# VH-VL binders against NAD kinase (nadK): the designs that were tried, part 51

Target 1, 268 residues: NAD kinase (nadK), of Syntrophomonas wolfei subsp. wolfei (q0aze0)
Amino acid sequence: MKIILVNNRFKENTEKKAQEIAGQLSALNVEVIIDNGLDEPYAGTVDFIMVLGGDGTMLRAARRYGQRAIPVLGVNMGTVGFLSNIEINELAEYLPLILREEYSLEARMMLEVAVFQQQSLLTRVFCLNELLLRSNSPRMLSFALEISGQKLEPYRGDGLIVSTTTGSTAYSLSAGGPIADPQLDAFIVTPVASHIINKRPLVVSPEREISLHLLEEREAIIGIDGQIKMDFGAENRVLIKRAPHPLLMVNLKAKPFFTSIDRSLQRQ
Below, E stands for the ipSAE of ESMFold2; O stands for the ipSAE of OpenDDE; V2 stands for 0.75 times the mean of E and O plus 0.25 times the DockQ between their complexes.

## First folded at step 4 (VH-VL)

Design v6 (from e16 with light chain Y32W A50K; framework fv_oberotatug; at its last look DockQ between E and O 0.71; V2 from the best seeds 0.00; counts 0 for: pae E 7.6 > 2)
Fold by OpenDDE, look of step 5:
Structure v6 (fold): chain C 268 residues (1-268), chain A 124 residues (1-124), chain B 107 residues (1-107)
Amino acid sequence: as target 1 above (268 residues)
Amino acid sequence: EVQLVESGGGLVKPGGSLRLSCAASGFTFSNAWMSWVRQAPGKGLEWVGRIKSKTDGGTTDYAAPVQGRFTISRDDSKNTLYLQMNSLKTEDTAVYYCTTHPRYSGSFLAFDIWGQGTLVTVSS
Amino acid sequence: DVQMTQSPSSLSASVGDRVTITCRASQSISRWLSWYQQRPGKAPNLLIYKASNLQSGVPSRFSGSGSGTDFTLTISTLQPEDFATYYCQQSYSIPWTFGQGTKVEIK
């Protein structure tokens, strides 16, 4: 068995724990790759991904490895979030089951985000939470939203979020989006400080495609999961689709999403 | 209401074959891990085998006594679990129970829901 | 394979009694143990999962404890409907195995 341990090099405690766990796994004849974000994603075949840390680390892991259809376990290390399944102190208890592949999987829809310069593809990214388009100045943006070829009325505001249901409890929520069941596949399109006061978020079928472009010469940025930033101008377009593969999140222990929402959101 | 209903039991000669069915209702069958458990008359419970959900790989595991003779399968479109029993032996005589493993509850490795069972008698 | 041994094989008790049943695994199974109740002529019912978690709908007079190799099912105050056979089951490794059962009879 080969396992990737994903941690955050900027969190010393996760680095230390990754090394410790790597040693333990090695003693059990498990090959371990540690990914602290310093190097490129491991290109080899792996059987399991263990994410040590919080939601941010999970998002990075998802972007780096989610398209490879590998089971991903979130192991919380004292942070508040929605993407961890077990606590670090529970790992020893569940480790035998992990090694025997005695676990359930939850498929979480990811976004495929493609950014274009005119007709040329600049970058393609898979992400678990959201794509953000926002102004890079104090001025509002004017931009076009198109859903499966249907052109909506131009948006005017600070920006727009296209989120998965997983991402519904992230930035989309702060912008006034709905909380969605993570087991549901859908896009959530949430305006950010729209000029139209009652501009409502949209829940969109995962079968549709979403495109965005600016209607004026303005400085904007694209943000992905709050970790990737790109300049975005009038010459650029972004296309959002459902990713071809969902993130396969390991479910070892029940996590009551709805009953823990108030507590989790209050602490964020 | 969650229900499991076994069928297909009966009398069969040694060396014969029999196919059991388990009809599921009241829950998302396609997401459920399923098992067969049997109980010989006046004896204890014995795990026969399991099948995972398609999402979790759809793989099967069997107890040694039935390995190579029994096959567990499922038709998610029909919400039905199957147990194909070949080369039956007298020691296979038992009530066969269909069981579920509830996912997302932390107890997916326990037998949460049981049918009422169907009797298989192997006799010459 | 992991062998599960229950003790006792049978016991006689009266309504209101405290009943304790033990289950021992041939090797450590952590907390991956479940307890089942089977009434005569009926299918088994899950009582306890993961050693100490009470299944939904099960009366609070039932409790489980233990980890590793030694486990205990306790009925704090035996009720008439509790006269049945009880089984422990490990889910730590394949094949999953049951104890031989403990029959709780009326004294």
Scores: ipSAE 0.019, ipTM 0.591, lowest interface PAE 5.6, mean pLDDT 91
Fold by ESMFold2, look of step 5:
Structure v6 (fold): chain C 268 residues (1-268), chain A 124 residues (1-124), chain B 107 residues (1-107)
Amino acid sequence: as target 1 above (268 residues)
Amino acid sequence: EVQLVESGGGLVKPGGSLRLSCAASGFTFSNAWMSWVRQAPGKGLEWVGRIKSKTDGGTTDYAAPVQGRFTISRDDSKNTLYLQMNSLKTEDTAVYYCTTHPRYSGSFLAFDIWGQGTLVTVSS
Amino acid sequence: DVQMTQSPSSLSASVGDRVTITCRASQSISRWLSWYQQRPGKAPNLLIYKASNLQSGVPSRFSGSGSGTDFTLTISTLQPEDFATYYCQQSYSIPWTFGQGTKVEIK
């Protein structure tokens, strides 16, 4: 069995713990690839991905590996977020189940984001939580939203969030979007500081394509999962659709979403 | 409420075949991992085999005495678990129970819901 | 295969007695052990999972303890409905295996 072990190199105790766990797995004849964020994503075939850290580390793992249909387990190294399943001190107890594949999988929709300049594709990225379009200056944006070719009335404000249901508890929530059941597939479109008060959050079928572009020259950025930033101007447009593959999250320990919402939000 | 009802038991000669059914209600069958457990008259419990939900891969595992002779399958549209028993032997005589596993590690791999059982008698 | 050995195979007790049943695994199974009760003519019922966790709806007089290879089921104050056969079961390794059972009978 071959496992990618994803950690955050900027946290010293996480690095030491990752090496300890890699040693334990190697002693069980498990091949371990460590991804601490320094190197390019591992390109070879693997059976399982173990994420050591919080929701941010999981977001990076999802962007790197989420399209490969590989089980991904979140292991919390501190306070519990929305994307971890077990605590680090429980890993030894659950390790036999991991090796025997005695776990359930929960599919989480991801976004595919394609950014263009004129007719030319600049980049394509995947994300688990959201795309943010926002102003990069004190001035408001004026921008167009199209859903499957249907043009909505122009938006004015600081920006817009297009999130998955998993992302509904992240930036979208702070901007006034609803909490959504992560087992649903949907886009949640949440305005950010809209000048137009009747622009409410929208819940949109995952089969739609969403397009954004600026209606006037302004300095803007596209943010991906709060971790990737790209300049965005009047010459650009972005297309958003459901990614070809969901993130396959491993469930080893019962973690009911609805009974834990307030506790998880307090830790953010 | 949650219910599992086995059927299809009966008398069969050695070498024969029999198909058991387990009708499920009161829970989302398609998410459940399911097992068969048997109990020979006056004896203890013996795990026969398991099938995972299709979402979790749909794979099966069997105890050694039945490997190659028994096949577990499921029909999620009918909320029904099946046990196809071929090449039956007298030692297969037992009450056969269908059971569930929870999806999560709380009662994980424990058999939390049981049917009433159906008797299979293998005798000449 | 992991073999599960229960002790005793049978015991006689009176209502109100404290009853202890043990289960030993042939190798460490961590805490991946459950206990079941089977009343005469009935299907088994789950009592305890992961060695010590009480299943919802099970009376608090039942408790479980242990880890590794040695496990114990305790009934603190035996009731008339507790006369039954009790089984332990490991879920550490396929094939999943049960102990041979412990019959608790009226003295």
Scores: ipSAE 0.060, ipTM 0.632, lowest interface PAE 7.6, mean pLDDT 88
Fold by ESMFold2-Fast, scan of step 4:
Structure v6 (fold): chain C 268 residues (1-268), chain A 124 residues (1-124), chain B 107 residues (1-107)
Amino acid sequence: as target 1 above (268 residues)
Amino acid sequence: EVQLVESGGGLVKPGGSLRLSCAASGFTFSNAWMSWVRQAPGKGLEWVGRIKSKTDGGTTDYAAPVQGRFTISRDDSKNTLYLQMNSLKTEDTAVYYCTTHPRYSGSFLAFDIWGQGTLVTVSS
Amino acid sequence: DVQMTQSPSSLSASVGDRVTITCRASQSISRWLSWYQQRPGKAPNLLIYKASNLQSGVPSRFSGSGSGTDFTLTISTLQPEDFATYYCQQSYSIPWTFGQGTKVEIK
């Protein structure tokens, strides 16, 4: 059995803990590949992915490995988050169950994002939370949104978020989007500081294809899960669709999403 | 009201076949892992096998005494679990219970809901 | 396979007694052990899961403890409805296995 252990190299305790866990797994004849985020993703076949850290580390793991249809377990290292299932101090207890595949899988949709410059593909990337289009200057953007070939009236404002249901509690929430059950598949399209009063968040079928482009020359950027940042100009367009494969998240224990998010929003 | 109701038990001769059914209601059957557990008259409980939900791979596992002879299957559209029993032996005489594992709870991998059982008698 | 051995196989007790049943695994199973109660002619009922967690709706007089290979079920003050057979079960590895049962009889 081969496991990728994903951690953040720049957190002292996380690196040390990753080495300890790798040693424990090796003693059980499990081959361990450590991914600390500095190198290219591991290209070989693996059976399981264990993510040590917070939501940011899980987002990186999902971008790098989420399309491979491999089980991914989030192990919380002390930072409160929504994408981990067990705490680090519980790992020893659950490890035998992991090795025997005694767990449930939850499929979480992902976005496929393709950015073009004129006719040329500039980049294609996958993400778990969202794509953000935003102004990079004090001037608002004027941009076009098309949903499955349907051209909406122009948007004017600071930007737009196209989110998965998993991403509904991330940047989309901050911009006024709804909280969505992450077990649903849908795009959530949330305007950022729109100057048009009737531009509201949209919830659309995950079968839809969404495209965005600027209508005026402006300094803008696109962001992917807050981890990839690209300049975006009038010569660019972006195409967003549901990724071919969902992220397969491992559940070893019940995670009470609605009560957890409700408490978090009122008390944190 | 959460319930499991077994049916299909009866008298069969050694070497015969029998199919048991378990009708589920009051919970989301398609998400549940399901097991069969048997109990010979006056004896203890013995796990027969299990089937995972289709989302979790739909795989089956069996105890050694029944491996190759028994097959567990499910029909999520009918909320029904099945146990196909072939090449029956006198040692298979028992009350057969269907039972479920909660998918998302602290009692995961414990048998928290049980049917009333159906008796299978294998006798010459 | 993991063998589960219960002790005693039977015991006689009176209402109000403290009853202790033990279960031993042939190898370490961490805390992946459940306890069940079976009244005569009825299906089993889950009492305790993951060694020490009380199932919802089960009276607080039932408690479980242990880890590794040695586990205990305790009934602090035996009631008339507690005269039954009790089984431990490991879910650490397939095949899942039960103990032989402990019958709690009226003294």
Scores: ipSAE 0.519, ipTM 0.775, lowest interface PAE 2.3, mean pLDDT 89
ESMFold2 (binder alone), look of step 5: mean pLDDT 91; pTM 0.933

Design v7 (from e7 with heavy chain L109Y; framework fv_oberotatug)
Fold by ESMFold2-Fast, scan of step 4:
Structure v7 (fold): chain C 268 residues (1-268), chain A 124 residues (1-124), chain B 107 residues (1-107)
Amino acid sequence: as target 1 above (268 residues)
Amino acid sequence: EVQLVESGGGLVKPGGSLRLSCAASGFTFSNAWMSWVRQAPGKGLEWVGRIKSKIDGGTTDYAAPVQGRFTISRDDSKNTLYLQMNSLKTEDTAVYYCTTHPRYSGSYYAFDIWGQGTLVTVSS
Amino acid sequence: DVQMTQSPSSLSASVGDRVTITCRASQSISRYLSWYQQRPGKAPNLLIYAASNLQSGVPSRFSGSGSGTDFTLTISTLQPEDFATYYCQQSYSIPWTFGQGTKVEIK
């Protein structure tokens, strides 16, 4: 069995734990690849991905490996989050079950983001939470949104978020979007500081195609999961679709989404 | 109201075949991992096998005494679990229960919902 | 295969007695242990999961304890409806295995 351990090199505690866990797995005849974010994603075949850290590390793992249909387990190391399933101090108890594949899988939809310059494809990336279009200056954007070929009236404001249901509790929530059950597949389209009356968040079928382009030259960026930034100008267009494969998240124990989010919101 | 109802049991000669059905209602059957458990007259419980949900791969596992003779399958459109029993032996005589458990080991694979059972008698 | 051994095979007790049933696994199963009650002519009912967690709707006189290889089911104050056979089951390793059962006779 071959396992990728994903950790964050900029947190020394996670690097130390990754090395410790790699040693334990090697003693059980498991081949281990460590991905700390410095190198390109591992290109070989693997059986399982273990993510050591918080939600940010899981988002990176999802972008790098989420389209390969490989089980991904989030292991929390003290940072509260929504994308981990077990705590690091529980790993020893669950490790035999992981090695015997005694777990369930939860499919989480992902976005496929394609950025064009005129008719030319510049890049294609995948993400778990959201795409953010935002102004990179104090000036508001003017931009067009199309949903499955239907052209909406122009938007004016700081930007727009196109989110998965998993991403509903991330940036979309801060911008006024709804909290969505992550078991549902849907796009959530949430305006950022819109100056147009009654531009409301939209919840649309994941089978729809969403496109965005600027109606006038502005300094803007496209953000992916809060981790990748790309310049976006009037000659650019972005197309957002449901990714071909969902992220397959490993469930070793129940994690009650609604009580977790309720507690989080009450503490604010 | 959550319910499992077994059917298809009866008297069969050694070497014969039977197909048991288990009709599920009151929960999302397509998400459930399902097992068959049997109990010979006056004896204890014995796990026969399981089938995972299609989302989790739809794979099957069997106890050694039935491996190669029994096949577990499911029809999610009909909310029905099946047990195809071939090459039956007298020692397969038992009440057969279908049962379900959560899809994650954090529930410790406890069998929380059981049917009433269906009797299979294998004799000449 | 993980073998489960229950003790005793049967016991007689009076209403109001404290009853203890033990279950031993042939190897460590952590807390992957459930207890079931089977009344005559009926299907089993889940009493305890994860070694010590009481199933919803089960009377509080039932409790479970243990981890690793040794587990205990306790009925603090035996009632007439507790006449039944009790089974432990390990859920740690396939094939899933049950203990041989403990018959509780009220007398």
Scores: ipSAE 0.138, ipTM 0.630, lowest interface PAE 5.1, mean pLDDT 88

Design v8 (from e7 with heavy chain S107K; framework fv_oberotatug)
Fold by ESMFold2-Fast, scan of step 4:
Structure v8 (fold): chain C 268 residues (1-268), chain A 124 residues (1-124), chain B 107 residues (1-107)
Amino acid sequence: as target 1 above (268 residues)
Amino acid sequence: EVQLVESGGGLVKPGGSLRLSCAASGFTFSNAWMSWVRQAPGKGLEWVGRIKSKIDGGTTDYAAPVQGRFTISRDDSKNTLYLQMNSLKTEDTAVYYCTTHPRYSGKYLAFDIWGQGTLVTVSS
Amino acid sequence: DVQMTQSPSSLSASVGDRVTITCRASQSISRYLSWYQQRPGKAPNLLIYAASNLQSGVPSRFSGSGSGTDFTLTISTLQPEDFATYYCQQSYSIPWTFGQGTKVEIK
């Protein structure tokens, strides 16, 4: 059995724990690859991915490995997050289930983001939470949104978020988007500080294609999961669709989404 | 009402074949891991095998006495679990139960829902 | 295979008695142990999972303890409906294995 351990390169305490876990797994005849984010993603065949850290580390793991249909387990190291399933102090108890492949999988949709310059593909990336289009200056953007060939009236404002249901509690929530059940597949399209009063968040089928381009030359960026930034100008367009494969998240214990989010928002 | 109902049991001669069905209702069958457990007359419980949900890979595992002779399958569109039994032996005589494993509860793969069982008798 | 051995194989008790059944695994199974009750002519029912967690709907007179190789099921005040056969089961390693059963009979 071959396992990738993903940890945060900026947290040396987490890296020391990853080495400790790697030693334990090696003693059980498990081959371990450590991914601390410094190198290219491991390209070989892998049976399981264990993410040691918070939600940010999980988002990076999803971008690197989420399209390979490999089980991914989030192991929390301290701060409680939404994407981890077990705590580090529970790992020894659940390790037999992991090694025997005795776990449930939860599929989480991902976005496929393709950025073009005219007809040339500049980059293709995958993400778990969202794509953010925003101004890189104090100036408001004017941009066009097309949903499966349907051209909407122009948007004017600070930007737009295209989110998965998993991302509904991230940037989209801050911009006034709805909270969505992560087991539902849908795009959530949320305007950021729209100058047009009647522009509301949209919830659309995950089978739709979403296209964005600027109507005026502006300094803008595309943000992916809050971790990647790309320049975006009037000669660019972005195409967003559902990724071919969902992220396969490992469940070793129940983690009730609605009571967790309700507590987080201080609502009853 | 959550329910599992086994059917297809009966009398069969050694070397024969028999197919058992387990009809599930009252829960999302497509998400459940399913097992077959048998009990010979007057004896204890013996695990036969299991099948995971399709999302978890749909893999099957079997106890050694039935490996190569029995096949577990599922039809999620019909909410039905199957046990195909081939090359039956007298020692396969038992009440056969279908059971569930909760996927997202921390129950350490315990069998939480059981059917009432169906009797298979292998005799000449 | 992990072998599960129960003690005793049978016992006689009266209503109101405290009953203790033990289960020993041939190797460490951590907390991957469940207890089941089977009344005559009926299907088994889950009582305890993960060695010590009471299944929803099961009376509080039932309790479980243990980890590793040694496990105990306790019925604090035996009731008429508790005369049944009890089985432990490990889910640590395939194949899943059950103990031979402990029959609780009227004294």
Scores: ipSAE 0.042, ipTM 0.594, lowest interface PAE 6.9, mean pLDDT 88

